VH-VL binders against Protein LST7 (LST7). Designs and how they scored, part 41

Target 1, 242 residues: Protein LST7 (LST7), of Saccharomyces cerevisiae (p53237)
Amino acid sequence: MSSTVISLAHFCDKHGPRIISVTQSAEKGTLGEELLVPDYPTESYCESCLLQFPEESTRSMRCFIEDVPFITTQYSSIRYQLLNSIIKRAFSEETMIYDNMPFIFFDDLRGLNLVIGFKLYDENARGNERRYCFILTVDSRSHDDSMKMLSEHWNFIIGGFDKMIAYIKNIHKSEFLGKNKTVENNLETLNNNAFIGSYLRANKSKFGRNLVSLTDDKFLFVRIHKWNSFLLHTVMNENKLP
Below, E stands for the ipSAE of ESMFold2; O stands for the ipSAE of ESMFold2 at other seeds; V2 stands for 0.75 times the mean of E and O plus 0.25 times the DockQ between their complexes.

## First folded at step 21 (VH-VL; framework fv_polzastobart)

Design bb2 (from z5 with heavy chain E56D; at its last look DockQ between E and O 0.89; V2 from the best seeds 0.76)
Fold by ESMFold2 at other seeds, look of step 21:
Structure bb2 (fold): chain C 242 residues (1-242), chain A 119 residues (1-119), chain B 107 residues (1-107)
Amino acid sequence: as target 1 above (242 residues)
Amino acid sequence: QITLKESGPTLVKPTQTLTLTCTFSGFSLRTSGVAVSWIRQPPGKALEWLASIYWDDKTYNNPSLKSRLTVTKDTSKNQVVLTMTNMDPVDTATYYCARLQDYTYFDYWGQGTLVTVSS
Amino acid sequence: DIQMTQSPSSLSTSVGDRVTITCRASQGINSYLAWYQQKPGKAPKLLIYEASSLQSGVASRFSGSGSGTDFTFTISSLQPEDVATYFCQQFYSYPRTFGQGTKLEIK
């Protein structure tokens, strides 16, 4: 059967499309150690691209659901080139509007991909917006089998991504309003509409910002890891569907 | 059901090394954000965190004591061991092991063991 | 190190009274604070996490509030079984640090 993963990616002002995190599962009863990444220094990493766990030395997050390991890392050592190819296509796609509308693409090289994009307002970003997406990837050459799995879990996956995106947008709103109350009435529109950003870009320095900073939530990637592990487990285990 | 239990000597002479073992059940030390930690409480005083150890052997020691503290684990036995060198009467305290959850707070505690440092 | 200062150091009050204990951090810690109850001769028990969230199985008369540097723990109506020492603890950073404790007694 095909291998399914969930990624969070963004379009970096400096580096273009970049994976922020990927969540993968390993075989039930194992520790999933082949999916772990080594410790590496991060002081030279782009702030906006970095997967940031609460403990500075941690580079891999692991949990277990019904003895199945789920691992979240900055990059997949197994699927590095695949996932980089996927996000380049996802962020070049004209139909992605960054408004929580899902789109799908499939080919022999990238497998089946379900993508939901979203935006966060940030005056320190070019165009005053930071663009993200969640991607469910089925790494399989079997289009029919992949589409069957996706169609059977469509509402669950879309609902799951929507819930995490809504959470991120809500706590970003709280952080933003704590520091800049004069634009409160436009924040929801700004997070949903990239074009409005040009009106607000004047006189602000541009630099990368991490999602942890944008939300003031040091545990954000722990929450994303756990939620993506839950979604992935449920997709692999039909007993979890409502 | 999650439980932790401290074991080791209850009386130690000054300058000796204290070794305490935490034996736990109902979870294994394999999940990120979960640590087994040592905390002590001198009689009538505040709790003081000593050390934490995670599944991948990453450890954090209280900086005020770090040269005296070593924490290790044996995953096959569900045990974490605290070693504290050069004991002094001021180290007299109840020593607890506890589970740290999600990089945050201590959700399960052992019953504690009183260690008295006296000549 | 982030210092946690509790006030008062002790309370003597009557059954049914509202009890308020405060905890002040030496720097902002967001809402990354927990409250524990410790009865004599026993280990601490977690009551409140993330400043205001009630731990499962804990009576609803216990509550917490605050963010930043100033936090409050409240027992809405004191019961005899609530006689204990109460501690706050920050989990913003290592080293984890605790307040000095507030000893609660019945008049």
Scores: ipSAE 0.738, ipTM 0.857, lowest interface PAE 1.0, mean pLDDT 86
Fold by ESMFold2, look of step 21:
Structure bb2 (fold): chain C 242 residues (1-242), chain A 119 residues (1-119), chain B 107 residues (1-107)
Amino acid sequence: as target 1 above (242 residues)
Amino acid sequence: QITLKESGPTLVKPTQTLTLTCTFSGFSLRTSGVAVSWIRQPPGKALEWLASIYWDDKTYNNPSLKSRLTVTKDTSKNQVVLTMTNMDPVDTATYYCARLQDYTYFDYWGQGTLVTVSS
Amino acid sequence: DIQMTQSPSSLSTSVGDRVTITCRASQGINSYLAWYQQKPGKAPKLLIYEASSLQSGVASRFSGSGSGTDFTFTISSLQPEDVATYFCQQFYSYPRTFGQGTKLEIK
């Protein structure tokens, strides 16, 4: 069982900070079945909070890298309270700018956390924006070991999160511009652009939207699962040398 | 190297039940998005997807045939079994098993087995 | 169910010619389309995935394009070994559905 996890979270208009997905590893050579989550009803989740798999009947995703299982689920059965505390702290940080600028926080309660936030424009969201972050969490009793590990992997982790965030922003921009072609002529970039918000601001009904809908990418969470599994594996594999 | 192979009877009488086995190697059904699937092709006609089964025994059956189809697996033998009831001459076809990858397309196919339904 | 319609149903052309086959989906499927080659008496072989990505080991004369509902498969210069039936398949949803196929022959 790994003490290092990657989470994707957002700030829900109704529910506040919520985890969308968490990716964890299990011991090499096992199937990681202890990390799978039981059947859960989706009625208790709003659409924006839901981890949406392609075939709707699937509740957990599993892959294997060099015989190490990686599991992605809506929540961690073993770390639920810890991860909820972490995302509440992450979204309350005054220094989070949602412009791919990373920050870290560390304390005895929450361990070491590397956070990168980003925004997507959505006129159906309050304030016309939806806020997200990716979080690498190292839950270790050794503060010095955690800081050393993060320092050694800093550029790799940031680069990895940046690539996934860039992918999400790019396909969201494509979906948005496909619906709003004439607006494109007056815009420098989408998301985190005040000019875009000013021109597209309207009194629209407010409701939750899933990342799959915002990107028109049915396989988005499969891609996130596989990328986060790759990032975790790389960090852990370098640390597992004898 | 990934391989799949179909086995079972090549001649079936009308109303009988067809049982086909797909034996595969080079992978195990343990990864999300990977399925073993059955597809058939009547002589000179289009391919028709029949069923898929995933690592956790979740299955998807073609709605036009779902009351006739059952797909199961035996993980210890790397086998997937298709059972199709109440065979009719219109079901004469080459039956393939194939690997579906990442909830997407079929990247590896078996050789296929021709099943003829006649009295 | 998403119906896939190919055009033409068959064609006969000369070695070296450019071949174009189209596939139309009954609803938008983004780029979630694959192209297969099936030689007589053999199983299908994946050539192109996600509308335009060439499968490893497939000759560069094969290409694909399109998104939404309209897709095109092209052989830039027909070779004798390309005689086969070609078909598209959507992977947007279950049931997975295939085009009816295009039989390609040399004149």
Scores: ipSAE 0.685, ipTM 0.836, lowest interface PAE 1.2, mean pLDDT 85
ESMFold2 (binder alone), look of step 21: mean pLDDT 93; pTM 0.943

Design bb3 (from z5 with heavy chain L29F; at its last look DockQ between E and O 0.77; V2 from the best seeds 0.65)
Fold by ESMFold2 at other seeds, look of step 21:
Structure bb3 (fold): chain C 242 residues (1-242), chain A 119 residues (1-119), chain B 107 residues (1-107)
Amino acid sequence: as target 1 above (242 residues)
Amino acid sequence: QITLKESGPTLVKPTQTLTLTCTFSGFSFRTSGVAVSWIRQPPGKALEWLASIYWEDKTYNNPSLKSRLTVTKDTSKNQVVLTMTNMDPVDTATYYCARLQDYTYFDYWGQGTLVTVSS
Amino acid sequence: DIQMTQSPSSLSTSVGDRVTITCRASQGINSYLAWYQQKPGKAPKLLIYEASSLQSGVASRFSGSGSGTDFTFTISSLQPEDVATYFCQQFYSYPRTFGQGTKLEIK
């Protein structure tokens, strides 16, 4: 049976390509507990690489749509090595231009991958930018059926990724414009040396910025989980019914 | 239909321990970010959050009352239990249980139960 | 702890009037604020979530706005069934905290 997942990945300044989250489904009527990963130490992860849910209450998230469980985790033991090779290829692909233009490629272990990359400004990042992508991966057991399904749903998935990327970019832009105003005001009214030191100390206190911090949206990964679950449910449910 | 109902004593004496049970229906305790919470409202005063327990067994207690509060769940009975020790007349309030959604706000509330603490 | 200060504490107005209630947080809470309606002898009912989003099944005369520390709840045209106490609540962090309430009456 075909396995379809949605991943969010980024290029970490320290670690290179890294998966932030993977959303996948389990069988209708089950709880999907086999997809929940055990808690793992997060202290060795840099903050920019972490999947961060509110209140640090969990490292996996589960929801249900029409009795189908959808689970988002940072890793999946079932697809771990495949997903790592996919993101390495996605970020090394010369056609990735980080402008919301989709591209596709095939993994050597048989998988179709639809990738949409995007960038966020971050003065703390190398080159003042952080690179991200969303990836739909289809591991086809029936090549013809998977290609037909993707052809019929391609615009839906692209539109869905574009909406989430636009949301992320918009709230990041709003947070960035707020910081620009604060810096400009403080320079006008404060000793420049004292202000620069204070601003840099505040920035240092937020060092290792997670996507949650870059957007000032503590529920960001909850929104991503629910949106990706909706996208997957729509594609997989309609695939069962031609 | 999602419902929650509080049950337990309506009168307690100072220093006694209060135990309240929230019985809920219309949802299963299986979705991330869903918690059952306890909130109280003294007569004529603001609502005060007491405790929350999530599906994953993570709990949060109001720090001002932390040593007095215990919240537990029994998934098989669809119940959440609040235990509050060393009751005092200032604890007289209506006690509500409520469902917290998506790590956020309270979308469904029980009718509440008035607990009076008096000699 | 994030304190929520609500004003006015009570308000008496006429059917059809516009009602405005404010809520101030002691620190920035983004848009992580909800508004509730509570009628006498009843539990609170969620009206507005995330500062401005209308809960399903809630009349469109209710609205909310604001971010950061200052928030406003509005009833565009007061109806008799809107007589209640209204509360704001932040969900930025634990402990979850509520405003003191605004008792709304028809004069």
Scores: ipSAE 0.659, ipTM 0.838, lowest interface PAE 1.3, mean pLDDT 82
Fold by ESMFold2, look of step 21:
Order: structure tokens, then C-alpha cells, then sequence
Structure bb3 (fold): chain C 242 residues (1-242), chain A 119 residues (1-119), chain B 107 residues (1-107)
């Protein structure tokens, strides 16, 4: 199992910090089957917290890059207990500005973490915003070795996260503007008193929403899986050369 | 290099069962969202999707033909098999197998095999 | 089932001309549309995926655009080897469905 992982997390209005997805690698030449979880409990997850693949019965994705398996899943037993503490710190970090500025923190037990936060507007969220971050975690006992790896790959990692964040924000904005244009087109209907009460109550309703719904992109988590697998592969492969 | 090839009978009598085999190389059923699909094209007509089978063992059949279609795989031989019962002359078509990835579109196609249904 | 309607059903133009083919879906399909080229007696070949992305190894004179229900396929300068039937196909949902095709000929 790789000591380096990429996570997508959010701050759930109901549950606080939660991992949506984690991508990790297994040993080259294996199938990585120990990382696959075909069915896992989701009763503690809400709509906004779930990793949602196009086929809802699928709970893990696997791909291969140069015979290295990469697996993306949500549920974990022991390893994700550590990730829970990492995401709690990431969302409480005073320097996270949610403007695509990266920040780093190191913990002797949890390793080096590179975080980029972003926000999506949603009238159904507290404060009308949903907060997310991508996290690269390097689980190493050596702060200096981890920082050396990060410095060698800084532009690549940040650029990679920025590209995925820009994609998500762009398709969310397109979905949002389409939805709001429809509402604006129906203003006369709403003003005729038929929908005023229901419309106002719906606009004040707060509930969880999945990233697939916020972007209207049923393949979003497939794209995230493949992109994170690519980023992780590049970082691990290039580090082995020196 | 990814290739797919269809094999099976080219002439079938009405009411008989058609069995076609797709043999592929250059990929295997180990990547999520990868499927092998069957698509047919009657002479001079549009393409019609028939069935898909994924590595995750999920299958999808065209609802208009669902009771007539069975798709299975043999991972050890890199083969996918289509079985279609109760053939009729209207089923005369070129039958293709194709690869689908990431739950999306068909990126690699076999050359197709013409199946004629007649007395 | 999502119906895909292409226009025109056939087209005859000169080498070097710009060719435009449209495809309409019976409901919104986001950008989940592919374009295929099929020469007589051959299997379809993928040209454009996800409405506008060019498949590797496909000539740059081919392009696609659109989202939602209305999509356009363009050949910027028709070449003799482009004589074929062109199909759109949605991958928004099962059953996967294809347009009826546009037969392209050179005068």
C-alpha cells in the first residue's frame, strides 16, 4: 500500500469534516484487491458526504497506470481514522482561505499534508457556501524527506489540484447559472401568489447535496479518480529516480 | 494494441439461436467501468445497441430485446459471448463487438460479422 | 429512451467545403455525446467524444460543439477520404442510442 494518498474532503453542515474520496496505490504488478471494498455501510453518510459513481452499486474504482493499480474509495477502517484527524485539522487551519492558495502542515504521527481549499455557492448550504479541499498526504517519518519530495513536485501538484478545482468550479457555475436563469424566467408566476410560500421556504431550506448534483456531472467522481491516480502516479514515479 | 474480433455463424434459420463470440486482446476485465458491448446494424440502417457486460459483472440489455439476449464473459479466454434466441429475418445485420470505457462511449470496434437469417 | 435526430439525412458537397451536421437529443444529455465516422463496409470509428474532444489520431479538420440537446459536427475543409456516413451517439444513459446517420458524398 502506498504511503502517499490524495483525498477530497468537505465540511458537512450536519457531520463536520468528512472524506468524500481517497485515492491510493498498491504494489506494481498486483491487482490491489486488498484495497477494493465491493460493499460497505453508508448509514453514517449523508447525500453530501457520499462518493457517487455512475453505477450506484459500485463502491470502489480501480485503474492501472504502467501496471500500478490505483484505487479510489470512501470507506476505510484503520487508515481513514488517521485521515479523519487530518481533515479536521485542515478545515480548522487558520490559513485556509478557500481561494486556491495552498498550505502545508506537518504532524509527527500523520505526516506532511498539502491542502488546497475551495468553495461552491449553494443556497441550500449554511452560509450559502459548501467548503471542500484536496489533500496530498505523505506519510513519512522524516519531515525533511517529505519536504524535499514536495519541493521537487510543488508546481506539478498545485497545478494538478488547481486544474481539477477549476473544472469543478466551472461546471458548477454553469449548472448554477442555468438553474437561476430558470428561476428568473418564472418570476411572474411566483409573484402571482401561487408559489410564494413554497418558494420562500424552499430557498431557506438547508440540506446536503452531492457534488454530482451541484455540477450535474454524473461522471465527476470517475474524472476525479483518474486525475488523482495520474497525479499520484507521477509524484511517486518521478521521486524514485533520484 | 487493442483489437476485437467477432466470430460465429453467418447463416441462421428462423427460430434458431444465434451465438456470437467476441475475442479481444490488448486489454482485460480489470479496470472499473470497462465493458464489452454488442451493437448491430441492419443493411443500410442505423446502429442499434444490444447489450453490455462490465468487469463488475453488471449486464445491460436493450429493453426491446431483453428476453432474447444473454451476454456472458470468459475472462480466461478474453471472450464475451452473445446469445440471441428466436432469430427472425428482421435480425439480419452486421454484428459488432466494441469496447466501452469509463461507462461512456465505444472507443474500439471489431470489424463486424454479417449474420443472415433466412430459410 | 433518448431519441437522437440528425440533420441533414444526406449531403453532397465539394472538396474543400465546410460541412456541418447537427444532432438533437429528445432530452438534455449534458455533453455526453460522441460522433462516429463509418465508411461503407467498415465498422464505425470514433472521432469526437464528450461533444467536443478530438480522439487521438483524428485529423484536426474535424470538430464538435454543443451541450444539452443541440450538437454540431463540423468538417472545416472536406477531403476525399471523408466520404462516409456520420453518426451521433448519446452515452447519458442506457439504452445507448444513435442518430440515424448523415451520408456525406462528394459531387
Amino acid sequence: as target 1 above (242 residues)
Amino acid sequence: QITLKESGPTLVKPTQTLTLTCTFSGFSFRTSGVAVSWIRQPPGKALEWLASIYWEDKTYNNPSLKSRLTVTKDTSKNQVVLTMTNMDPVDTATYYCARLQDYTYFDYWGQGTLVTVSS
Amino acid sequence: DIQMTQSPSSLSTSVGDRVTITCRASQGINSYLAWYQQKPGKAPKLLIYEASSLQSGVASRFSGSGSGTDFTFTISSLQPEDVATYFCQQFYSYPRTFGQGTKLEIK
Scores: ipSAE 0.569, ipTM 0.758, lowest interface PAE 1.7, mean pLDDT 83
ESMFold2 (binder alone), look of step 21: mean pLDDT 93; pTM 0.945

Design bb4 (from z5 with heavy chain Y60R; at its last fold request DockQ between E and O 0.85; V2 from the best seeds 0.79)
Fold by ESMFold2 at other seeds, look of step 21:
Structure bb4 (fold): chain C 242 residues (1-242), chain A 119 residues (1-119), chain B 107 residues (1-107)
Amino acid sequence: as target 1 above (242 residues)
Amino acid sequence: QITLKESGPTLVKPTQTLTLTCTFSGFSLRTSGVAVSWIRQPPGKALEWLASIYWEDKTRNNPSLKSRLTVTKDTSKNQVVLTMTNMDPVDTATYYCARLQDYTYFDYWGQGTLVTVSS
Amino acid sequence: DIQMTQSPSSLSTSVGDRVTITCRASQGINSYLAWYQQKPGKAPKLLIYEASSLQSGVASRFSGSGSGTDFTFTISSLQPEDVATYFCQQFYSYPRTFGQGTKLEIK
């Protein structure tokens, strides 16, 4: 394939389907500089849509596996216009169940897409849940070649997405339970009318939240970048790495 | 296989500028979150992080030393250079260069060079 | 700046004994802490990262635990080659800061 990418996307309460991050490879032996994006301010970005690296000014992350560069970038609709169509279709598919069950769709123009959706509980989200998906996109006009490649790596790709989803869900659950225990403890020791009023007001507010905040993992997107780079590298070589 | 080596003067006079070079091998400064960093250890005291430089030319300097520190790199030579101005006897320390991994911790260190600041 | 306080400052014990060293941060640092071993006249060597993860090639007798502000480093059975000074380091924020060290000796 000439272009295979892994995307992390979500359904934003304000903006609908949006890409949070895209991981791509460049040609072996190069630095992949054509895939880098310049640093730019993010104050206007929706909190839930933002790709947040540990260094706030960084907008691109690069690593190398066997001299192949892998780049993860902040979403840009200008640069990733094709992917916008893919995520809109992914979130509108009636078969997405958000229970880690994969589904596939193919488009002659946009290629073959494998999608796994998941959700995280968040009292600050509409419906008290935030919806996400990982998408492997094989950008090829050959349906048969794309399906062959996907079928050869099916278990590996699904297992890889499942592992990252499980990680995210597990640390989110731990962060959520820790914070709610603290709030419940404070509630028991304070004037309930005053504290409950403040607590209820906060619970009724709806606002975007970043995955870093939901997981309390400052390095979350570094981990996602490295894992997605590993998955892509393995799929491109048709070999699994230990 | 990964190595870092500090080089430069071992004795400087107060008010002079110290220039130290870190020469590294076994990796290139090209991966995000990886930096070459300078850390010092005064005799009998704790380690103190000084500065870091990443492949994007972004730098981080310890704010307690403010504008005394400059870190630059020469990618073609696998070298990172620390410049520290207005040296004082309290700056006497062993100076290390080290590789920072994933914005986090230092996984490879040079053997260090003792710099003495005295009249 | 986040201050890292180690205890004890020195420790003398026998081969085969269990050694425990603590590190306290002046504020919460999640699990963003590393432990280093430094032998006299040598550079530090990374042993433990992210509070409890053992670096590759490090003996299994070394371990770490803790989160938030209180962390412990343990040598399950002291060996003669473990005579060194041990440091913690936080990577929660800049500047990166280190504990003052715990000097470990054999009786």
Scores: ipSAE 0.773, ipTM 0.876, lowest interface PAE 0.7, mean pLDDT 84
Fold by ESMFold2, fold request of step 23:
Structure bb4 (fold): chain C 242 residues (1-242), chain A 119 residues (1-119), chain B 107 residues (1-107)
Amino acid sequence: as target 1 above (242 residues)
Amino acid sequence: QITLKESGPTLVKPTQTLTLTCTFSGFSLRTSGVAVSWIRQPPGKALEWLASIYWEDKTRNNPSLKSRLTVTKDTSKNQVVLTMTNMDPVDTATYYCARLQDYTYFDYWGQGTLVTVSS
Amino acid sequence: DIQMTQSPSSLSTSVGDRVTITCRASQGINSYLAWYQQKPGKAPKLLIYEASSLQSGVASRFSGSGSGTDFTFTISSLQPEDVATYFCQQFYSYPRTFGQGTKLEIK
């Protein structure tokens, strides 16, 4: 079983740090059934925290790359407590600046973690922004081995996260501009006035929004699942890198 | 190479039950968002989606056909079976099985089988 | 159910001409639309997915555009092998629904 996983997390206005999804692999030649979760009901779940597949009753996604299964769920049956601990530390770091600047932390409990934060504008969010990060986690007590893997794959991992973040930002910007032409024009005018800039930060309404809604992309988490599976498969398979 | 093939009767009498089998190869029904689906095309009319079945045993049936449709699978044989009850001459169509990709569109189709409903 | 209205129902034109086929959805479907080609006696073949993305192995003379309710499929320069019926299909919601088709012929 691979010790490397990729998570998407956010800082919920209501709940603080929360995992939205985690992508994990199982052994080649297996179906990865131990990583699947039941299709539990989600009617009472927070909209902004929820992993939302096109089939809303589905709570696990599985794909295969060269007969290796990759599973994406919101809750990891194997690593639930670890990942919750990781995101609490990731979102508490004052140096996270949400500009695609990566940062790394390691300890004996959380392993090695590469974090890239980003944000999306949303007038319905506290501070007019929603904060997210992608996290690659090497769940290992061996700092030297973990850093070796990370250093060998640094540019690939960062480039991969940057591509997905750019995709999300671009379709969010397109959806935002398509629906909010008047708001965007007003924001440009208001941003030239410090008083009005403070006014915009006051937030007139707040409610949670799913990343699917922010991007108007019903298949967003399918794309994230497949991209994260590709990234994981590549870093696990040294013979696939030039 | 991904292939799908429909098999079953080509002539059915009104009120009988139609059973069609889709045998597929080059993939197994194990990936999320991938389904084996049934679609029909009456002569000179639009394609009509009937049903889809996913690896999770989840199914989707066209509600316009109410409870006439049952779709099941046999993973060990790479087969999906459509059962359609109370056939009527209006159900005369070419019946296709197809692979649904990523909850979206149909990327591979069988060649289809014409089913005629006539006395 | 989302109804897909396709126009024209048939079209006869010359090799080399630009062909345009339209598809209208009864409600907004984002860009969740596919285009298929169906030659006589054969199964449909996927050409365009997500309104504008060209399927692998499909000639570049085929293109698609549109979002919301109105979609356009274009063949930039008609070739003899393009004689077929063309269908749109929405994948925004269940049931999946198709346009009636446009039969394309050479004059």
Scores: ipSAE 0.779, ipTM 0.881, lowest interface PAE 0.7, mean pLDDT 86
ESMFold2, look of step 21: ipSAE 0.750; ipTM 0.860
ESMFold2 (binder alone), look of step 21: mean pLDDT 92; pTM 0.931
ESMFold2, look of step 22: ipSAE 0.694; ipTM 0.811
ESMFold2 (binder alone), look of step 22: mean pLDDT 92; pTM 0.935
ESMFold2 at other seeds, look of step 22: ipSAE 0.734; ipTM 0.861
ESMFold2, fold request of step 23: ipSAE 0.689, 0.770; ipTM 0.833, 0.875
ESMFold2 (binder alone), fold request of step 23: mean pLDDT 92, 92, 92; pTM 0.934, 0.936, 0.933
ESMFold2 at other seeds, fold request of step 23: ipSAE 0.765, 0.745, 0.698; ipTM 0.871, 0.856, 0.850

